# VH-VL binders against Putative hydroxypyruvate isomerase (Gip), part 22

Target 1, 264 residues: Putative hydroxypyruvate isomerase (Gip), of Drosophila melanogaster (Fruit fly) (p36951)
Amino acid sequence: MALKFAANLNFLFTERATSIAERIRLAHQNGFRAVEIPYPEGETSDVVSAVKETGVVVSLVNLAFDKSDDQLRFGSTSVPGSEKLFRSQLDATIDFARQVNCGKIHLTAGLFKGGQESDYTKTYTANLKIAADSLRASKMIGVIEPINKYAVPGYYMNSYSKAAGILADVAADNIQLLADLYHLQHLHGNVSKTLEEYKALIGHFQIAQVPHRHEPDVSGELDYGFVFKALQEFGYDGWIGCEYKPKTTTVEGLGWVSKLGYTL
Below, E stands for the ipSAE of ESMFold2; O stands for the ipSAE of OpenDDE; V2 stands for 0.75 times the mean of E and O plus 0.25 times the DockQ between their complexes.

## First folded at step 9 (VH-VL; framework fv_remtolumab_arm2)

Design G5 (from G1 with heavy chain H111Y; at its last look DockQ between E and O 0.68; V2 from the best seeds 0.00; counts 0 for: pae O 3.0 > 2)
Fold by ESMFold2, look of step 9:
Structure G5 (fold): chain C 264 residues (1-264), chain A 126 residues (1-126), chain B 107 residues (1-107)
Amino acid sequence: as target 1 above (264 residues)
Amino acid sequence: EVQLVQSGAEVKKPGSSVKVSCKASGGTFSDYAISWVRQAPGQGLEWMGWIIPYFGTADYAQKFQGRVTITADESTTTAYMELSGLTSDDTAVYYCAREANEFWSGYYDTYDFDYWGQGTTVTVSS
Amino acid sequence: EIVLTQSPDFQSVTPKEKVTITCRASQSIGSRLHWYQQKPDQPPKLLIKYASQSFSGVPSRFSGSGSGTDFTLTINGLEAEDAGTYYCHQSYSLPYTFGPGTKVDIK
């Protein structure tokens, strides 16, 4: 059971290109069969064209977000009062995802910036239930990601136990957990047992080395040779997002793939 | 508040080099690209190249390949542009500008130039 | 390399009139087009980013529109302090490029 790797284009090829469409072409040229992308506000037609031209799989799209609002620039899903905005962003993201045949949307939570956390949890749970229905109608899944506070200060979804509790309350089989091994090590550790604990909930993986968020094969806290074998035993057949900061350049840093026994 | 302060005006002879500094304050220096843009008298703006201090590697417009070197010093939060083989055609105001994009934040920004240095006049008299 | 053209090269305009400046890209650049104002002896200043988003502190008389290859900067009700040169800039791909500029004078 071979693992499949996607280039996360918020991170990879950033030293060579500014637009997502150009990064898609670069990823294809360098052997990637799949990518992860942000919602490409104002650029959807260019990105659709690049996907058609290259034939890459779009494995994950981030929910559309409000670039002009500091609280909402990392998502609207948990933010009280943004329910109408969330629904319009979800509809736009689903429409785009259909055009590129993407079946997974990261429902980015947004920032907690005061008020009662219980109001955020109520909003988040309600919006995830709405998202579950809309995504099911399009045969898509939504994923939620616990993110450590040093990467995104104030991010609402910041704990695996919180995520599991909310997913249990949402009770929808198409709203699942995104396990980013970089964040998982920072938030929880004990990676093999943690993966076993949350196995039934996990629908997507991302990777980077800890603590500096570089390639999997640089010196660090995670033995990715072991971790990748654990992912194969996990039975995951989807794409694994390569969401790391190139230590030098994206292309110079791709040696880990063959070194660890895999291919793009 | 982000601020870019450039070195003072220079008068140079043909065939020599000039090195212009751009000291940044505010924000995380290594995570934002610094571009260099020049403007000859009565002319428009011309992008010369950029550096992302994190990588330390610059990229240049083809016109300046082989003549320009852009570098960054993280300890002093200063970017540099050095132009060699000067001719009278290089007489211009040289600006540094910061891109509105924090790399690896997980946020896909617009890459506009939100902050500009005051400009450095370089005069090449022959 | 993406070429930007601007029209007109020069406008002499009476105060309170509407100014329209166009920028055309040699290929699609999505919305990655930005507008700058440059007054004599000053660095450029950002007015409009991402085709249509006003930068903070920019007067509401400035607006931008367009996507793909055709973009417009509008000054709705020109003021005397708006005299200067206006440049478009694409951030879609490296190398970055600027339009040649549009000089706006007060008539």
Scores: ipSAE 0.690, ipTM 0.855, lowest interface PAE 1.7, mean pLDDT 92
Fold by OpenDDE, look of step 9:
Structure G5 (fold): chain C 264 residues (1-264), chain A 126 residues (1-126), chain B 107 residues (1-107)
Amino acid sequence: as target 1 above (264 residues)
Amino acid sequence: EVQLVQSGAEVKKPGSSVKVSCKASGGTFSDYAISWVRQAPGQGLEWMGWIIPYFGTADYAQKFQGRVTITADESTTTAYMELSGLTSDDTAVYYCAREANEFWSGYYDTYDFDYWGQGTTVTVSS
Amino acid sequence: EIVLTQSPDFQSVTPKEKVTITCRASQSIGSRLHWYQQKPDQPPKLLIKYASQSFSGVPSRFSGSGSGTDFTLTINGLEAEDAGTYYCHQSYSLPYTFGPGTKVDIK
């Protein structure tokens, strides 16, 4: 099965365009058929127009967030006392996702800033259950992502085992695991076996080289020639998010696709 | 407190080059973008280009393509703007400005200039 | 590039009066419009970000509104220290562009 790649627009084309709408157009011009985007605060209408204009698939949208709050800028889903905010953010994100026909939302967990971790776990689990019901009604799925401490210090969701436990407690088939191979390598290594272990939970993949988070063909810890073959054998038929830092420019770096024997 | 401190005033001959520095302190240098904006005497503001230290990428306004180079040194938290082929039209105050955007996080999307350098006066005269 | 225009170019105002400055974009920029105040021999200072959000330390008499192509900066009760030039700035697309500025003097 042919792998499909989506441009993560938090990282790609950032050197040439500031608005998400313009990055969508750049992604399209450079051959991408799908994009991953943050919740486009203040430019939802423009993004909807850009998606309609280009015809690209929005493969993933991040949950709306409060960028003015140090704890909430990475999500509210796990933060005790922020349940009402989370619900409003979820509703806003679902409404937007519907407008761009996106069926997958990254439910960002937020930061652990102190207190009892058990309170965060309780809040996270409860909110994910709420999300599961809301997303199901809209024929969408939610994903949670373990993120390493070097990228986001204090991020609550920082372990695959933790994620598995949470997902077990949530017990909803439309809440799944986002496996970013960059984070996975930092967190646990042993990529092949880890993927096998959590295969049943994984609903989305993202990629970047380690440790510098550049293109897959850049020298690093991961052999993406091997990894991509593994994903093919895995049977993953969704979009793979390209969430990497271009080593030079996004466009100059896109040669990795053909170099590794794939197409956008 | 975040501060941007620029190098001192420059007097240059036509055809020469100038390199202005902008040292950032009080924050995380690599998390933000640095833009260069100039202002001719009695005129408005003109964006020249920017650099994103985290990505190591720079981009320039078309007007200055081939003539301007923006670089950054993360070890010293200093950004540089070099402009070559100077003419009298390049006489201006040159500002560096920080954009409050955490590119590395994947969650932020802000591009306002929250902090500015004090400006560097560049005078080009024969 | 996106062109920003401002109105008026100049305004002389009595203290305590209301000041209204408009900025128009050549195309829709959502809410990616910011306002700056510049006084003589000083760099610009951020007042309003993303059309309506006040920057830290900015007096409450400053407010911003608008979306798409039309934006407004309002000073409710002009103070003597508010004399200067005000610029709008778009961060929707590169190259970044600024309005031509509105000079506000005190009568």
Scores: ipSAE 0.204, ipTM 0.715, lowest interface PAE 3.0, mean pLDDT 93
ESMFold2 (binder alone), look of step 9: mean pLDDT 89; pTM 0.913

Design G6 (from E1 with heavy chain S109E; at its last look DockQ between E and O 0.57; V2 from the best seeds 0.00; counts 0 for: pae E 4.1 > 2)
Fold by OpenDDE, look of step 9:
Structure G6 (fold): chain C 264 residues (1-264), chain A 126 residues (1-126), chain B 107 residues (1-107)
Amino acid sequence: as target 1 above (264 residues)
Amino acid sequence: EVQLVQSGAEVKKPGSSVKVSCKASGGTFSDYAISWVRQAPGQGLEWMGWIIPYFGTADYAQKFQGRVTITADESTTTAYMELSGLTSDDTAVYYCAREANEFWSGYYETHDFDYWGQGTTVTVSS
Amino acid sequence: EIVLTQSPDFQSVTPKEKVTITCRASQSIGSRLHWYQQKPDQPPKLLIKYASQSFSGVPSRFSGSGSGTDFTLTINGLEAEDAGTYYCHQSYSLPYTFGPGTKVDIK
């Protein structure tokens, strides 16, 4: 099974383009067939046009967010008292995702800024249940992502075991786990066994080298030649998000694809 | 309070190079991009290029490709702009300006120049 | 590159009068248009971001509107301290570009 790669446009082509629409065009020009994007606040129509123009697949959209709030800029899904905001953000994101025919939404958890963690867990679980119903109606799935503290200090969803517990409580087959191997290595290591343990929950993969979060072929803690073979054996047939910082430029770094024996 | 403080005025000969510094304080340096914008006497504003310290990547306007280098030192929260092959046409006030550029999961950056340096006058004359 | 044009180039205005400055983009830029004020021997200062959002500390007499290709900066009741040159700026794509500027003088 051939692996498929999507350009994460929060990271790739950022040095050459500022709008998501232009980054989509750059991704397409450089051979990408799929992209991952943030919710494009103020640019939804332009992004829809760019997707139509290029024909790229939007493989993942992040939940709409409030950039003016320090706690909410990384999501509202777990934040007690933000249930109404979450619902509005979810609806907006679903509406946009439908326009670009994206079937997968990253339900960002938000930051833990104090109080009782149990309240965040309760809120997160309840909101994910709501999301499950809404997404199902639109034939979409939601994913949650454990993120390491070095990347996002205070991020509520910061453990695979925590994620598994939440998913068990939510008990919806269309809410799944996003496994970013960069975060996984920082959080737990033991990548192969961890992936095996949580295999049934994983619905999406993203990649970056560790510890500097560059291209897969850059020297680091992970052997992506081995990892990609493992993913093939794993039977993953979805898009793999390229969420890494180009060491120099995005274009100059894309040689890793052919170097490791793959194609975009 | 956020401040961008630039190095002092420069007088240069044609063919030489100039390196201007821009020290940022009062904020998180890694969360922003630094742009360089110049203004010739009595003229408008011209964007030269930018750097994103978080990525360590820079990009330049085509007009300055091969002649300008923008760098950043996160440890000192200082950005640099070096321009080589100077001519009289490069006589201008050079500004650094910051813009919010956070590249995290779910976060979408802004691109307005909210804070500017005081400017550095570069005069190129024989 | 995206070309920005402004109108008018120059305007001499009596205090308390309304000032309107327009900026046009060569292509659609959504709302990624910003306005700056520059006074002599000073760097530009941000007034309006993303077409219509006032920057912190900016007097309420300044407002912005528009989307796509046509944008407007309005000063409702010009004050003497508002004399200067106003620039629009697009952040839709690289290279960043500025309008040529509109100089506003006080009669």
Scores: ipSAE 0.136, ipTM 0.683, lowest interface PAE 3.4, mean pLDDT 93
Fold by ESMFold2, look of step 9:
Structure G6 (fold): chain C 264 residues (1-264), chain A 126 residues (1-126), chain B 107 residues (1-107)
Amino acid sequence: as target 1 above (264 residues)
Amino acid sequence: EVQLVQSGAEVKKPGSSVKVSCKASGGTFSDYAISWVRQAPGQGLEWMGWIIPYFGTADYAQKFQGRVTITADESTTTAYMELSGLTSDDTAVYYCAREANEFWSGYYETHDFDYWGQGTTVTVSS
Amino acid sequence: EIVLTQSPDFQSVTPKEKVTITCRASQSIGSRLHWYQQKPDQPPKLLIKYASQSFSGVPSRFSGSGSGTDFTLTINGLEAEDAGTYYCHQSYSLPYTFGPGTKVDIK
């Protein structure tokens, strides 16, 4: 199965455009058939229009977030006391995702800022069970992502074993793992065995080179020629999010696609 | 504490050039764009262009294409704006302003100008 | 490029009254509209970002509303220190543009 690549619009085309709608148009103009986007607070109608105009697939939407609180700026899902906010954010994000035919929402965990970690785990598990029901009603999948401490200090979801344990407790087939290979290398390493161990849980992939988070083909810790073949052999047929910092510009840095034997 | 400090006032003759500096302190220099905005006496604000230090690339308003050059020096955390071919119409206060670009966290970026330099008065007279 | 217009050009207002300033964009810009206050001989200062979000330390009497093409800045209960010129700014696309300004004086 040929691999399919989506432009993450928090990272790509940022040097060319400030709005998500403009970045969608640029991604389409430069050969991307799919994108990943944040919840576009205050811009939903313009983004819906850009998606209809271009026909791009929206492969992933990040949960709506609260910019006004430092703990909640990276998500609410694990944060005790934010359960009402989480449900409101989830409803808004599902409504938007339906308008753009996106079937996948990243349920961002939030920051651990003290107190008992067990309270966060209880909140996270409870909120994920609620999310599973709401997402199933809309024929959608939720994903959770382990993120390394060097990228986001204090991020609650910071371990593949923790993620797997929580997914087992949630026991919902539409709450799955987002495997970002940049974070996976920092958190776990042993990439081939780790991917094999978690294969049944994984519902989404993202890529960047390690350690500087640039294009897959720059020098670094991961051999993406090998990794992409492994993803093909696993039979992954979803979109792969290109969530990397362009080393120069987005377009100048797209040569890796052809160089590694793929097309957008 | 984020602070932008600009170079001092300048008096220039028509046909010359001016180079204004903007020293940034507080926060990571490479993570935010620096814009240049000018204001002629008694007039409004006019965006001239920007640079993203991470990329080293600049973009300019069409009015200033060919006359303005915006650069950044990571080692001194300083941005520069150079305007050539000065005329009396270029008499203005020149500001630098920044925005943060925290794109990796899943944020939806707003691109407001949250911090401004104190301004540099450039007077062009014959 | 996106043109912003503002109304009124000028207001002379007694303290404690309500001030309303409008900004209109030549095309839809979502919520990517920001408001600044500028006092004489000072740089602009951010008041409202993203149409309606107050910047840190801004008094609650300042509020913003609108989306798309029509935006409003409201000062509910003007104080003497609020005299100055108010600008809107769009960050939807490059080049960034500003409205022409609204000057607010104290009567």
Scores: ipSAE 0.307, ipTM 0.669, lowest interface PAE 4.1, mean pLDDT 90
ESMFold2 (binder alone), look of step 9: mean pLDDT 89; pTM 0.918

## First folded at step 10 (VH-VL; framework fv_remtolumab_arm2)

Design G2a (from G2 with light chain L94Y; at its last look DockQ between E and O 0.60; V2 from the best seeds 0.00; counts 0 for: pae E 3.4 > 2)
Fold by OpenDDE, look of step 10:
Structure G2a (fold): chain C 264 residues (1-264), chain A 126 residues (1-126), chain B 107 residues (1-107)
Amino acid sequence: as target 1 above (264 residues)
Amino acid sequence: EVQLVQSGAEVKKPGSSVKVSCKASGYTFSDYAISWVRQAPGQGLEWMGWIIPYFGTADYAQKFQGRVTITADESTTTAYMELSGLTSDDTAVYYCAREANEFWSGYYDTHDFDYWGQGTTVTVSS
Amino acid sequence: EIVLTQSPDFQSVTPKEKVTITCRASQSIGSRLHWYQQKPDQPPKLLIKYASQSFSGVPSRFSGSGSGTDFTLTINGLEAEDAGTYYCHQSYSYPYTFGPGTKVDIK
């Protein structure tokens, strides 16, 4: 089984283009067949056009979020009192995802800024249940992602065990786990066994080297030659998000694909 | 408080080079791009290029390709713009500006120039 | 490159009057248009980012609107201190480009 890679456009081609639409074109020009994108606030029409023009698959869209609020800048899904905002963001994201035929949405959890964590858990679980219903109606799935504190300090969803508990409570087969190997390594290490433990929950993969979050062939803590083989054995047939910071430029770094024996 | 402080005025001969510095403070230097913009006397603003200090990656406007070099020193949180082959047409005030983009997280995609240096006057004359 | 044009080039306005400045892009740039104010012997200052978002500390009399190719900066009730040149800036694609500027004087 050949692995499939998608360009995460929060990270890739940012040195060449500022608009998501243009980054989509650049990704396509450089051989990518799929892209992961943020919710393109104010640029939805341009992105739709770029997707149609290039024919790339949108493999993941991040939930719309409020950049003007420090509490909400990484999502509203878990933030008590932001239920209404979450619903509006969810609806907007679903509408956009539908336009670009994307079937997977990253439901960003948001930041824990104090108070009782149990309140965040309650809110998160409730909102994810709502999301499950809405996404199901649109034949979509949602994914939640444990993120390490070095990347996003205070991020509510910060462990795989927590994620598993939440998913168990949500009890919806269309809400799954996003396993970013960069975050997994920072959070827990023991990558192979952790993936095995949570295999049944994982619905999406993303990659970056550790600790500097560069290309997978850069020297680091993870042997991606081994990891990619493990993913193949895993039977994952979805797109793998390339969510790494190019060490130099995106294009110059893309040599890792062929170097490790793969193709885009 | 975010601040960009540039080096002093320069008077240069045609054919020479000038290197302007921009000392940044009040924020994580490596996480934000620095752009250089110049303004000829009585004229508008012209973008020259930018750099992301963390990556050391720079890009330039085509007009200045081969003649401009933008660099950054993370240890001193200072960006530099060097322009060679100076002519009278290069007489201008040169500004450094911070792009409001947090590159470390990748979750923010803003590119407005939210903070500017005070400007450096470069005069090219025989 | 994306070319930005502005209208008008110059206007002299009585205090408290409404000022409207337009910026047009040669192609669609979504909302990636920003407005700056520049006073003599000073660097530009950010007023509006992404077409309609006010920058911190900017008086409420300043507002921005538009998307795609047509954008507008509005000053509702011009103050004497608002005299200067206003520039639009696109960050849709490299190279970044600016409008030619609109000079606003106080009568």
Scores: ipSAE 0.267, ipTM 0.731, lowest interface PAE 2.4, mean pLDDT 93
Fold by ESMFold2, look of step 10:
Structure G2a (fold): chain C 264 residues (1-264), chain A 126 residues (1-126), chain B 107 residues (1-107)
Amino acid sequence: as target 1 above (264 residues)
Amino acid sequence: EVQLVQSGAEVKKPGSSVKVSCKASGYTFSDYAISWVRQAPGQGLEWMGWIIPYFGTADYAQKFQGRVTITADESTTTAYMELSGLTSDDTAVYYCAREANEFWSGYYDTHDFDYWGQGTTVTVSS
Amino acid sequence: EIVLTQSPDFQSVTPKEKVTITCRASQSIGSRLHWYQQKPDQPPKLLIKYASQSFSGVPSRFSGSGSGTDFTLTINGLEAEDAGTYYCHQSYSYPYTFGPGTKVDIK
């Protein structure tokens, strides 16, 4: 069972194009069969067209952010008082995801900006239960991602044990864990045992090398030759998001795929 | 707060070159593109080119290919635009502007010019 | 290269009245059109991003609309300090381009 790699278009081809539609075309032209994209506010029809013309799989869509508010600029899901905004963002993202046949939405948590953490956890859990119902009606899953403090300071969802506890409270089989191996190494380490511990919860993977978040084959803390074999034995049959900062350019950095024994 | 502060006015002779600096503060310099835009007296805005400091590469409008060099110095958070082979047609105010493109944030960025430098007047006369 | 045109070139307007400025792109650019105000002897300032999103601190009398090829900036209730030149700008593809500008004066 060969591993399947998707281009994350918040990171890849950013040096070549501003629009997500053109980045989709570039990913296709360079051998990617799948992509991960943000919710493309104001350009949904262009993106739908690019997906249809290229035939790429959209493996993940990020829930829209409200960049106009400092607390909401990294998501609304955990933020007390933003429940109406969250529902509006979710409805729009589900509608778009349906148009591109995407079955996974990243439910971004938002920032903890003080007050009681218990209020954030209450809001997060309630909103995830609402999301579970809406996503199930569309045959979709939602994913939540523990993110390290160096990438997004103050991000509410910042530990695997917190994520597991919240998922247990939500008790919905279509709300799952996004395991980004870059963040996992920063937050927890012991990658093989950590993957085994959370196996039943994980519904999506993303990769980058540690510590500089470059291509998997750059010198760093993770042996991706070993890690990819572990993912195959894990039995994951979905797309793996390539969410890394190209060291030079996207295309110049794609050699890791064949060097590590895989194909796009 | 985001600030872009440019170097002072220049008076240049035809055939010479000018190098304008743009010092950025209040954000992560390497993660945002900086564009250069000029405005001749009584005229509109003309995009010259840009750089993404992280990649260290620049691109230029066709009109300026071969005459303009845009660079960035991450250690001083300063971008530079150098224009060579000056003629009187190059008399203008030169602006740097930050592109709203926070790379790798998970956003769908709009790529507007959200913050501008104060401008640098370059006068080319004999 | 994407060409932007603006209409009108110049508009002299009585205070408190409505100002409408249009921008037309030579091809579809989605919502990647932005509006700037430039007052005399000042750099341009962002007013409206992404066709219709007000930039932080911009008075509510400024609004934008449109998508694809046709875009409009509206000033509902012109104030004296609004005199200046207004530019549209596309960020859909490189090279970025600006409209030729619309000068707005107080009548």
Scores: ipSAE 0.400, ipTM 0.729, lowest interface PAE 3.4, mean pLDDT 91
ESMFold2 (binder alone), look of step 10: mean pLDDT 92; pTM 0.938

